# Designs tried in a protein design chat: VHH binders against o26223. Part 120

Target 1, 191 residues: o26223
Amino acid sequence: MKLLWTSQHIKVTVHIDGKVSKMDVLEAIKTRRSIRKYQDREVPEELIDKILDAAMCGPSAVDERPWHFIVVRNREMLEKIPEVHPYGAMVKDAPVAIIVCCDSSLEKIPGFWVQDCSIASQNILLAAHSLGLGAVWTGVYPLEDRVEGIRRLFSIPEHVIPFSVIPLGYPAENPGTRDLFDPDRIHLEKW
Short names: E, the ipSAE of ESMFold2; O, the ipSAE of OpenDDE; V2, 0.75 times the mean of E and O plus 0.25 times the DockQ between their complexes.

## First folded at step 9 (VHH)

Design m11 (framework vhh_8pnl_2)
Fold by ESMFold2-Fast, scan of step 9:
Structure m11 (fold): chain B 191 residues (1-191), chain A 119 residues (1-119)
Amino acid sequence: as target 1 above (191 residues)
Amino acid sequence: QGQLVESGGGLVQPGGSLRLSCADAGFTFSNYDMAWYRQAPGKERELVARITTGGSTDYADFVKGRFTISRDNAKSTLYLQMNSLKPEDTAMYYCAKAPFESYIDFDYWGQGTRVTVSA
């Protein structure tokens, strides 16, 4: 009887062009920077799959998980994004972009999809950084012209709202560290 | 927009040098990533150079090795040292507060300073 061999998982070492994450969570959060310059180098599908898995693991309002994702690798499509997203000029130079969308039919509580998609977007940025990639969140919602431009460019249905465009790739820049801790923004017991 | 004032532009011969300055009249200069952009007549604005709050610098390929961006946080001033100037460098040069961690990219622009490279 050999039926069970088809359900076996073979441990295979895949050589992925990228550093295996050695960062803890706090390091990843504190050292992530927006990256807008990318190497002319393909991002493996396996890394995109890991990033999208991380994106879907975020909390959402009443666990509605309203997100859908479009993965764009087609050069002609990437080159058209700046036409409908003027601050997305760097997207045309990226090897891949992820469009985070909200499927409004999955919404269980009005308005919280914005927070849900924000969480998914940040998880994409952190996961990319942890895998040795760079990414930047370029805002789409709530700018009506960008929402409709992206919708038409990618044939997005009317009940689906494009939220963000996140180009990513191997970084071709290394921004310095930020000093952001401000104890004056921390209030004990009361404002 | 209203806080940034560029200066140091002028007419130079090919191969010459200019140093541009951008003064921030506000009190938050050290908290912003800064950039120099340029715009030639009839063209879109293009990024020339940028510098982060941490001092990391990036340059467009067309100026790499010729231009140097720097900042003086004590003087709230951004600089662009331009060497080996070419006629193609002729443009209006703008500084910008570029909040590079913004997920909505709204640049805060100065009024610009004109650079003309001609015989």
Scores: ipSAE 0.451, ipTM 0.746, lowest interface PAE 1.2, mean pLDDT 85

Design m12 (framework vhh_8pnl_2)
Fold by ESMFold2-Fast, scan of step 9:
Structure m12 (fold): chain B 191 residues (1-191), chain A 121 residues (1-121)
Amino acid sequence: as target 1 above (191 residues)
Amino acid sequence: QGQLVESGGGLVQPGGSLRLSCADAGFTFSNYDMAWYRQAPGKERELVARITTGGSTDYADFVKGRFTISRDNAKSTLYLQMNSLKPEDTAMYYCAKAPFESYGIDYFDYWGQGTRVTVSA
């Protein structure tokens, strides 16, 4: 993709490594799709750092910020995730995965860590998309077998709860966009 | 009962072929990822093939190389071309609007009654 100018219905672009008009926030939210097929390309550590920075910027209950993250690049470990996560088959083919965890010792308000870790997970997906990567949220909590499987596989302490496994990579699929706006779900001033 | 109507099933000999169709009478076909599932008597439901709105496909290992999923958005129709059929392919086949944005649980709502495929001598 290269963007230089637009004229008479013809659009010329600049490569994504150059000066490119960035996706705005609304466009990023509306065009993000779950990506389960990845190119055989490494994701630079700089991009992972940017994604994790974005993940930590979400709101949390009483600003407790209970999230911890495990970054997994080891191929042998990635290949073992599908053995403990039935719908995580794509993880073995990803160059990297992020495990979102809750450190229960950081909880200030019991129970809200689920929303906190959901916000962090969604921010990972949006940040990845904005950087030209694809990702998918594979759920761990509240499925007890998955929680314990991931805990054992990554030596996670008992006071830490694995919440989600998010494989990331350069996308090898383009699922297109969805139109999900449903005005019947919007109630003005009363239910 | 639903907007999805499956057809194309039948009785076929081992090694034969069938083409299943799923027509969406609604106005949302092009906005959904679609899938084919099957269920044999006494067995659990299993995913056969998936196709996204962008045309990306994925197949269960047991049908890879034999089955092909495709879609025609202009006709709001999903297809499954089944070649080199085996007795173990005998099942009720269901068309589903797939929750590919689901996190963690592959749950599909079956909107049709399914179409029966029987592979026997």
Scores: ipSAE 0.394, ipTM 0.700, lowest interface PAE 1.7, mean pLDDT 84

Design m13 (framework vhh_8pnl_2)
Fold by ESMFold2-Fast, scan of step 9:
Structure m13 (fold): chain B 191 residues (1-191), chain A 121 residues (1-121)
Amino acid sequence: as target 1 above (191 residues)
Amino acid sequence: QGQLVESGGGLVQPGGSLRLSCADAGFTFSNYDMAWYRQAPGKERELVARITTGGSTDYADFVKGRFTISRDNAKSTLYLQMNSLKPEDTAMYYCAKAPFESYPIDYFDYWGQGTRVTVSA
C-alpha cells in the first residue's frame, strides 16, 4: 500500500531583528543550508547563548557530554584560521565562529566523543538557522595537521581535541532549495 | 563513479583570455556546489571561484572582476572564463565537486589531472 507522508508540526517562536518568526522543527531541518557568505553585521551575544544552549542539549554516549566551545569574535584570530584550515577561507569574513572541542578527561567510553561532538555541531547549525542565521561546519578532526594548527592558535590544552570550526552570521546568500527524500533508501521489515 | 574532466588550459600572453571547462560524467552535477581551485608550483592549493546549486557565486579577491564562473546543469559542465590574465595566474587548475550540503572535505580529492594554465611572454 502506498503511504501518505505526513508530518508532526512543532512550532517555535523566534524574535529576529524585532520581527517574530515561527518555524516548524521539520521546516527548520529541511530548509537549513550551509551558508558561507555573511552580512557585515554583528550577531548578538544573546543569540550565541541560545545556540550554545541548544548545542549542549544533544544526546551523548553514557551522558558524558564531553563538549567545550570557544567563541571567536576577534578579527585577527578569525583571519588566522584559514592559515591552518585552508578550506575554511570563509571563516575570516564571518562576524563570529564557534570551535567545538572535546575534553577527553570527560570521556567515559572510548571513541564515542566523535559522535557526541558531531551531534553538538549539527545542533549549532540547526539552532543558528532557526534564529535567522547561517552557518557552515568546517572539519578539523580527524586531520592531525588541522587539529594541531587550531590547538596552537587558541592555546587549547593537550587533553582537549578541536573537532570543528563553525563560522556563522546573517546570511548573504541563498543556495536554493533541496528535494532529498529518496524512498529507495527505506527498507520495510528487512534489507 | 562521476569523474570530473578539466580542459581548456594552455599558454597565453599577459592580458589574454582562456575558458576552462569541467565535464561531470556522473550525471549528478545539478545536486552539487562546484568550484575551481588552482595550485602554482611550490605553493598551497587555493580556491579561485565557487558556484552553488542555486547559482550564487563567490570569488577570491585576486581574480574578482577578471574571472567568471558559470554552470550548465543540462550539460553537466562547469566553466571558468578567465580575462586579463597575469603571470601570477600561472597554475594547474582543478575542478572540485562539493556535495549539495557538504560539511568540509578538509582535503580535496581532484577529479582528473587538472588543466595547466601558463601566462608568460
Scores: ipSAE 0.017, ipTM 0.427, lowest interface PAE 5.6, mean pLDDT 83

Design m14 (framework vhh_8pnl_2; at its last look DockQ between E and O 0.01; V2 from the best seeds 0.00; counts 0 for: pae O 3.9 > 2, grease 25.2 > 24.2, placed apart)
Fold by ESMFold2-Fast, scan of step 9:
Structure m14 (fold): chain B 191 residues (1-191), chain A 121 residues (1-121)
Amino acid sequence: as target 1 above (191 residues)
Amino acid sequence: QGQLVESGGGLVQPGGSLRLSCADAGFTFSNYDMAWYRQAPGKERELVARITTGGSTDYADFVKGRFTISRDNAKSTLYLQMNSLKPEDTAMYYCAKAPFESYYIDYFDYWGQGTRVTVSA
């Protein structure tokens, strides 16, 4: 049963109850694409919960897990994001967005929160894809204007740093896959 | 690396049409999402239209219904069909690899020399 969409390179099968059939990890990684066009269809809270569970399962430097998440469904708030993120125009058309944040008070070792929040962001993209949704990572940190714009818009405290804004929904586009393997970037034993 | 060469620009009256072409002298064209950007005098470069490796298209609101992006992978060529041209479409038009997977949206890998479009009475 195909309920969502297929491309020449990507096939997603979902049962009528919304459960995604088998997609192995390598398939998910290789076929995930950024999605900026969404169907006019609500994303169930249950799927957001599964995505956020997956987001929190990534490795973290000294297990500090500094990530916090804001789930935005309010249309007026989503429509304001492009005002503070000039390349986030697609966010206004998404049914929901997740803002990935770092709570700096949870930081145990300086600087690794960037990798921690990057891992969480990528896990959101992969989990969304595995569940038949599409998403895109729009960068916030380290661009000071975007960081402060998002902070003010969502009343984010001073000790918390907004890292990324990830709109998601049921995909309304099919970008296909890419062939990115480059053996010249692989060095055996030494450089 | 491949060299992108834009052509097809010119002077046209409001309401006219032009077809832009972008030829890739290399052999990597089919592996890239491609886009058309434009830059008007005194303005920043802006995305006009994008086409993915799978053929999915995306358009800026200001050209929807008037412009059509397409690609021919066998010829390593990208096209932009521009209809119902307006004076505000006057710009230098560039083709480039699309930053489709970029989480920093304004990162661009490659720019050609551009092709000039002037829409004037």
Scores: ipSAE 0.507, ipTM 0.752, lowest interface PAE 1.3, mean pLDDT 85
Fold by OpenDDE, second read of step 10:
Structure m14 (fold): chain B 191 residues (1-191), chain A 121 residues (1-121)
Amino acid sequence: as target 1 above (191 residues)
Amino acid sequence: QGQLVESGGGLVQPGGSLRLSCADAGFTFSNYDMAWYRQAPGKERELVARITTGGSTDYADFVKGRFTISRDNAKSTLYLQMNSLKPEDTAMYYCAKAPFESYYIDYFDYWGQGTRVTVSA
């Protein structure tokens, strides 16, 4: 089912045949929206691979690359995530979710892993969008109840910190576009 | 920063209808996802309906097709058509700008003063 969401500003052409239209970087950034509704359609492994490849291309502190990724397709597990994540209700409706984690043993400089995993998470969102998928960042860290909930569900070792849960799927909504540019947030040379 | 003003509330009998309006006199209306919330006496505020800048809609489970959220960007106005009203729908109804881009919480920016809906025989 080609859901052509024609909004005047965001043509996401989801090609059924796996042909992904090339989206330039600025377009991807500017038109990306959180997607919380998904089609009843499986996401090809090839697309997940591309997304994960993108996730690993971001910079990290002193190139520590502390990130790990859990790819979740099991329906039972997807349905359990909302039980420990109050704002993760959409995860149960997604065909796949990526859990971004930090292996603390890979940290070279303490504390930068949050930035590293954030970069990885954002790249997942952008890559997904560029590939005609929808995704949303559901925060796990630093909320302890969510961290421990996800840890228990997925048997994540103590030295590994779940950071974000990102459900993905073909979009079943059109959130539209936004103008988020705010010149009042720009300071020249000094505050 | 934008001021939201709700209107259209009132007293209706069960099975009746109301149309709520929310006028936005502030920031660019078209840039925001919008939502209706309600709060009954002694209860927590709860989401009723959402509409994105692209026009996608989402409804709480209790709505069950009875309510319709819509927007007119040209008028900077949000609407909630409520049909088949029930006593349980009695509440103060609030309009909110809700971009819903927070990765921790369902975020909403601005609230109006609310409009009261009372459903009683």
Scores: ipSAE 0.144, ipTM 0.621, lowest interface PAE 2.3, mean pLDDT 87
Fold by ESMFold2, look of step 11:
Parts: C-alpha cells; structure tokens; sequence
Structure m14 (fold): chain B 191 residues (1-191), chain A 121 residues (1-121)
C-alpha cells in the first residue's frame, strides 16, 4: 500500500521500509555521495518507480524528453556489465541498476540530448539518496567502447544511445561529505 | 594541490612490516578523498586502498586484510600500514587524490614521486 498527500482531507505518508522519510532538497544535494558498497537487500519496486518519476521531472530542450530507462535486476545481466564497462565493477554487487538512454528519434533540437540525459541521471542520484539509497553514476557516453558494449549487452537499437549506468542499493558505506565551495569560481557582473 | 610526498618505503623481509606516509602541507587535506596506488616493474598501476573524508575505507582484493589505510587530518598525513609483506608487494607506492565522485576513471594524473617498497625472498 502506497500512501500519498492528495488533499487537505486526506493525510498520508510514504512508507519506505517502515519509516517515514523526507529530505530537504539542499540537504540532498550537499550530502549525496557516490556509493559503491551495498547491503545484500532488495530495493522495492515502488522506490524504483519513485526514482524514475523523479528522473522524468527534469527540464529538457524544448520539452523533448528524449530519455528511456532500462531497469536491470537480473543477476546474470548485472554480472556482465563489468565485462564491457571496466570501471563498473560495483554493478555486479548492486541489487539493481538503471541505464539511462537517449532515443534519438525523440530529439527535436540537435545536440541537447546530453544535457537532457545528464539532468535525468542527476535526478536519479538525488532521488535515490533522499529515499535512503546509495547510487553512483558510471559513465558510458561518450566512450565509444562502453556505448557499443552496453548497446550489445542489452540489445539497444542503433538509434538509442546508452548514456549512463547507475547501480543502486541500500548503502553499506558512509563516505562523509566534502566542503567544495570555492569563491574563486564566482565572478560578479563580469569575468 | 600537487606536492604530495610519500615516505617510509624500504627493503624488508617477507612477513615484515612497513608504514608508508604521505604529506602535503600545501593543500586542504581534509577536503579530499585519498588513495594509495602501486606499480610493480612491468605492471599496470593499481589501486591498493582508498579512504574518504568521512573515514570509510576500501581495499583491493590482494590486500587480504594485511594493509590498513588511515588519515590524520590534523597532521595532513595519509598512512598505509603494511603487514605480512610478500615479495609480490614489491612496487613503487604512490599517494594520490581518490576519484570517488568521478564518473570517468580512466585517467590518473595526480601523483607524487612515490616511495619504493622491496620485499626480498
């Protein structure tokens, strides 16, 4: 049973593993870290649905929304990803991975799909974090060997471009946060 | 950001121990995830151990519980305690920033001069 806020006459909460969870957006952005160690624990389908809903909420060039998502839970398939993605070793240990793809037939403005899929990918990371999950973005595009390897492995057609592979699960590590604010990157009025 | 100095290497007998250190007073050490890498003659460089700003650690499989990475942010120093050393551990050991948040990891250009560890049969 999924309970959502729908009106003033219905007070609902979203239950995730028996806990009510909410995280401020600035907190999520500042505390999200790449997570590469996961508990041996399944991620509920409803959490994946919420994450993908969030992924699709991002803006896109002229609202083209060129993204498609492949949800991978099959152990054999997860174990094959590192064979074509040399720095995706943690994927074999994840209970689930999401592959973010661009369908070039949905492109309306040439060349903006990279920004579009980057927005979706970052939203996946933030949504996962806000739900108590850990994730990491492993790059596929623009590395040709990785693009073709993932395309072959998942039978992705030639007009669809795999962009990123994002393994996720309940975290088994806590990397801490980093203070990366750099005033020298800020220019007032001009360079 | 680029003057990492490794030390503590040397010649040691199999089963022995060494402690490697890495320091650079020229940058804000506590803001960086850090790592030890090694390169044996004729081999590719490989990750040995990583430690995040929050103290979480990660080790290569070949470590097998023999090495411990640690950091002292107050002293801006990274350590690698190496126990039960084997001839296979013979290599140059390098201190570097760890690319935990990189979605592209094929490139490693953040190295000191290294410190040599030799484990003689």
Amino acid sequence: as target 1 above (191 residues)
Amino acid sequence: QGQLVESGGGLVQPGGSLRLSCADAGFTFSNYDMAWYRQAPGKERELVARITTGGSTDYADFVKGRFTISRDNAKSTLYLQMNSLKPEDTAMYYCAKAPFESYYIDYFDYWGQGTRVTVSA
Scores: ipSAE 0.297, ipTM 0.658, lowest interface PAE 3.4, mean pLDDT 85
ESMFold2 (binder alone), look of step 11: mean pLDDT 78; pTM 0.798
OpenDDE, look of step 11: ipSAE 0.034; ipTM 0.426

Design m15 (framework vhh_8pnl_2)
Fold by ESMFold2-Fast, scan of step 9:
Structure m15 (fold): chain B 191 residues (1-191), chain A 121 residues (1-121)
Amino acid sequence: as target 1 above (191 residues)
Amino acid sequence: QGQLVESGGGLVQPGGSLRLSCADAGFTFSNYDMAWYRQAPGKERELVARITTGGSTDYADFVKGRFTISRDNAKSTLYLQMNSLKPEDTAMYYCAKAPFESGYIDYFDYWGQGTRVTVSA
């Protein structure tokens, strides 16, 4: 349980259906799957606040923290995302989506904002999974057509770069098991 | 890293059937979700069907009941059985390894040139 400041004087207490959920970090990492089917069930704003807090806790190059987030719940807006993102069809069926953005005015070291926003995106996926939600990272940057499409759709200013669109919801699918460990990619002491 | 090779496309009349195949030359096929996408002339690519490593399937609403996706892990091959074809199904069809966090699969993960399906009289 954590008290979160969503603005200077507003606190949010995070609960999951009146119960605080636990998940081991390694279990969360190993069992997280991309989820593209969602229940017709609203995601509480308190869970979104917790997910965004986790997103902002990632390491950032020279602590520049260039990320900004747009939370989209409007059905009409969610339905327009597939028009500018060809692989974002599932977004129209999600109760909410988070758009991860970089404010280039906050950049202290050139180019590392991509890593910063990738870390924030992964933290959103892991936090969502740990809270019983499903999510998928749909890529925007560096595809110019998608970047400009999302920018125009959400009135994003020129100095801000949309990086990823992450739909979230209670999962309506359970993907199969995967074994991704490849020992041939591990080199001891030398290449 | 394997190359995906699509085949089985062709010209067919409305109401006809085609079976598409996608062969993965790599040795990781069984560890990935697999998908079929299509791109109609002048349109963006769209998801047609997906199959997980465990065999669970997912279909776009416009093909449900008409198309069937399947996989053969022993042959490292993905299939799409297309029945009751419509002129609206005319497109280039691509297979892809569905990456864990896929969102830009059409630019980074596509391994074949696609196979053309034309539905016309």
Scores: ipSAE 0.014, ipTM 0.396, lowest interface PAE 7.0, mean pLDDT 83

Design m17 (framework vhh_8pnl_2; at its last look DockQ between E and O 0.46; V2 from the best seeds 0.00; counts 0 for: pae O 2.2 > 2, grease 24.5 > 24.2, SAP .709 > .668)
Fold by OpenDDE, second read of step 10:
Structure m17 (fold): chain B 191 residues (1-191), chain A 121 residues (1-121)
Amino acid sequence: as target 1 above (191 residues)
Amino acid sequence: QGQLVESGGGLVQPGGSLRLSCADAGFTFSNYDMAWYRQAPGKERELVARITTGGSTDYADFVKGRFTISRDNAKSTLYLQMNSLKPEDTAMYYCAKAPFESYIPDYFDYWGQGTRVTVSA
């Protein structure tokens, strides 16, 4: 799929000094969009570190923090991901991807790891966006074929469950903004 | 979520052109990414083109510059200009509010009844 750029530049105000302007949390949440097209530009390690730091700042059930992260920059591996995750086609075009995993041996309360890894994944998306990057959450768990595909591809142990694949890069598309507030989804005191 | 109604399909010769329209009579059209899908007889449904709320466009590889997706938010209408049509383009074409923020991108629900495009000599 070739993306035709319409000139509406995602105003990533990159200040002259290479410092990404501070984005407040509400701005990050409200303006974040899935990005599936990326520039031919490498993502600095410093930004990945910041993203991973953010990923580990979320709450977890009884503070179990079961998450692990595989950072993938190898082009061959990135190109192989779509073979086992056919709807992750954009991963092959990204300069880097983060695979969020759960170490089941760290789980203290059964079943909450899905929430834990979801929180970590969302923080990755928000942090990426706040840093001027684009990302998209591609679901792996609970689809068995994808789970096993990613497991085999990255030699992930049986007790570790791949949860999501998140490609990252400088955006090469402008998804625009949405207003998804729906007051009909809000119930006061009772349903 | 409003009803989408496709129109503009028909019979054309190879090399011909059609312009499909999708009218949204319901919810705030401008808040949704939109897409055209098609399904040929005996084939799987496939994405043809998408357009975001920001106006970014993406096309399937088979389009090869022949089609143009556009939107008019004031009219709540999505368009697909199809030029240089080929017999292989014969399909039912569907308009959809595309759930591109889904982490399960394989999910799709057709909102309209579709419009039939037949390309034949």
Scores: ipSAE 0.216, ipTM 0.656, lowest interface PAE 1.8, mean pLDDT 87
Fold by ESMFold2, look of step 11:
Structure m17 (fold): chain B 191 residues (1-191), chain A 121 residues (1-121)
Amino acid sequence: as target 1 above (191 residues)
Amino acid sequence: QGQLVESGGGLVQPGGSLRLSCADAGFTFSNYDMAWYRQAPGKERELVARITTGGSTDYADFVKGRFTISRDNAKSTLYLQMNSLKPEDTAMYYCAKAPFESYIPDYFDYWGQGTRVTVSA
């Protein structure tokens, strides 16, 4: 079953052989940019589910998977985030944000949860980009004032550590790509 | 190659205009997002404006509407057009590579001597 492209310039996804067009992973990595301006357009729950599924696919230290996610759509809550997160002003303009947290009771190897939550956070950014969304990672941990502010705002218990706040939406800007490959950062066999 | 060099500062009256320039002989601008920062006497340094490689711009709320950031990649030059200047715009102005992909708060760094802007009747 195929959807035909209309001459009225209605964007239609073409389903050939039951498959949807996919962004190549290297293309996604190279073209993903931090997006801080969003269209006034809701993000379907289905896309958030796909993004969080991707977030949970990452490796973790000894498979500890310490991550938890808070999905924030409530306008009043989104507007309060900048009050405790001074440089996250764009969060109030996003249709949705994802807070990545570590549940320290799930740690199996102390101290690796930062890598674990970083992996989940980056997967959120890439998955959002592949779905036509834009996102930005705004750091919370290890900034103590931000950690406490976000914990208080969302009633996060003391053993759970808010790591990042990731607003996302359909992009209203195009930052362009960068060519930052630097051969001097590559060391063969030894430093 | 080359330190970023700011120019175009000076003394102006309130309501006046200045155009700041920033150049790098190494042609580094085309690959980088760029920004203007400022530091007023006795104050912390702060971001003024950013421009990406693709031309997207952001402005600090205090200067929105009065200043325009732009770039000329062929000349490796960054500009800041400042209109409707106010006494509170008095500061040393610096250009730098913008940390647009940073996930922590913007911290301002100096990469040259800057160019002084003084707005006084």
Scores: ipSAE 0.443, ipTM 0.715, lowest interface PAE 2.0, mean pLDDT 85
Fold by ESMFold2-Fast, scan of step 9:
Structure m17 (fold): chain B 191 residues (1-191), chain A 121 residues (1-121)
Amino acid sequence: as target 1 above (191 residues)
Amino acid sequence: QGQLVESGGGLVQPGGSLRLSCADAGFTFSNYDMAWYRQAPGKERELVARITTGGSTDYADFVKGRFTISRDNAKSTLYLQMNSLKPEDTAMYYCAKAPFESYIPDYFDYWGQGTRVTVSA
């Protein structure tokens, strides 16, 4: 058993042999797709810990690092998410979801927490992909009905803002890749 | 404004077949996941079938085994082959670029005019 991360709540995680990512960073970025269909297979806690470690490594404004994460594995709770997030129907079919939250008490400069939580959300998607998992970012903030629905469902205190819900699992679909490079959006030296 | 043009609808008897087409005058057809939606009178629009850039397909339960979605990237055209048509398939059919990578996938800023399918004796 090894410690992967610590806080006032210490987590001990067991390493699983044979897990080696061969994707380089550019390959991971270019081949990552949103995944909404999952195998009926549990995601090991060790992989969730690696994903959350990656999420916390992103840059943040004035290093405020305002993110907190809720890991949801309870099937009954996952099945209730579509009731408060109507376009999050795929979440009920995922073995696990991560809710990315902002603790406003950690905010050092107004408004930048949105960028901080966006970076954390993207890191979750990339880390999941690099580990052979699929994930999708379902938006919560700034839609007030979704923010309050998720807050109530997961007993999130008023000073904490739910930002995104990210279901994860072993993929049961394989979307193709996209060629998105657009040189017309690149300006040399000046606009 | 509109880049997607649906065609191929019509009146058919129950058990009949139709092939719908959706022509994309847009620049980047091959870069988008594509979908067929339908809207029956007095009902909300619902997803019928989806096809990814890589050709993977997905179908609503009510059309599985009867409908086939396909694409021709060289012609920038999306198809829906509809077999064993039922009266409940009567609807206006719309094609759409599926915002598969959107973190707010429920926002669509434009829909085409659609093509009407009527299944009756």
Scores: ipSAE 0.479, ipTM 0.727, lowest interface PAE 1.5, mean pLDDT 85
ESMFold2 (binder alone), look of step 11: mean pLDDT 80; pTM 0.806
OpenDDE, look of step 11: ipSAE 0.151; ipTM 0.618

Design m18 (framework vhh_8pnl_2)
Fold by ESMFold2-Fast, scan of step 9:
Structure m18 (fold): chain B 191 residues (1-191), chain A 121 residues (1-121)
Amino acid sequence: as target 1 above (191 residues)
Amino acid sequence: QGQLVESGGGLVQPGGSLRLSCADAGFTFSNYDMAWYRQAPGKERELVARITTGGSTDYADFVKGRFTISRDNAKSTLYLQMNSLKPEDTAMYYCAKAPFESYISDYFDYWGQGTRVTVSA
């Protein structure tokens, strides 16, 4: 295991002759898009380790850090996810997926695990993007049928709650970026 | 129904052509992935064509080579050029904004009222 060295000012090799670019934090946040089409190319374990390290660096309620992660590379298992998650069809085409889970035995304050796991999920999306990968958050909790289906499929114990399924890979689509700034949603000093 | 207004539908004979338009009254058209759906009598809505903010296009197999989706961001308008129309293309055609950043679903969450296309002799 190597300690993650990549700051939010990362160096990414682009183009066939090794051009180098950097993406700062604001650029990463503003240019990240959901990616549902992936190249038939494996994601190195080193990149998954970097992503998971970033996932665990988010804040959590009372520092409870209740998250656990299942890394799924097995093609058979990835192909079964759409059977229990209706809008997860793209997962079967991904080289890898991360299932974000809450271990309720680590919960120090009831209910805040949802925010904790949301933070971890977003960090996975941002870290993946910063490393040249694409990913999408497919929601599991609080939809009970999806929670039960994913739990059963991956032998998740009753005290652990699957929160999200995040397929990821090298992107095979470019949806472009969005300009979503809306000043009407900003109120100065009062509503 | 709010900001999306479809037009261009009508009655045409088999082999004819129509150009559908979808005007977005909002100011953020260029920020949305856009699609055309259709709903034939007795069927659920099905995807016809999609165009992303980055300009990539995708088509249902039953319209490939016959239909072309395009967008004009300056006019906030989405188009569907329909050629070689068949009776089976008879449907209500809907313009939709794609909630591609939805973490709960892949489906479109904002629809226009639709425009009718009838292909009959």
Scores: ipSAE 0.445, ipTM 0.746, lowest interface PAE 1.4, mean pLDDT 84

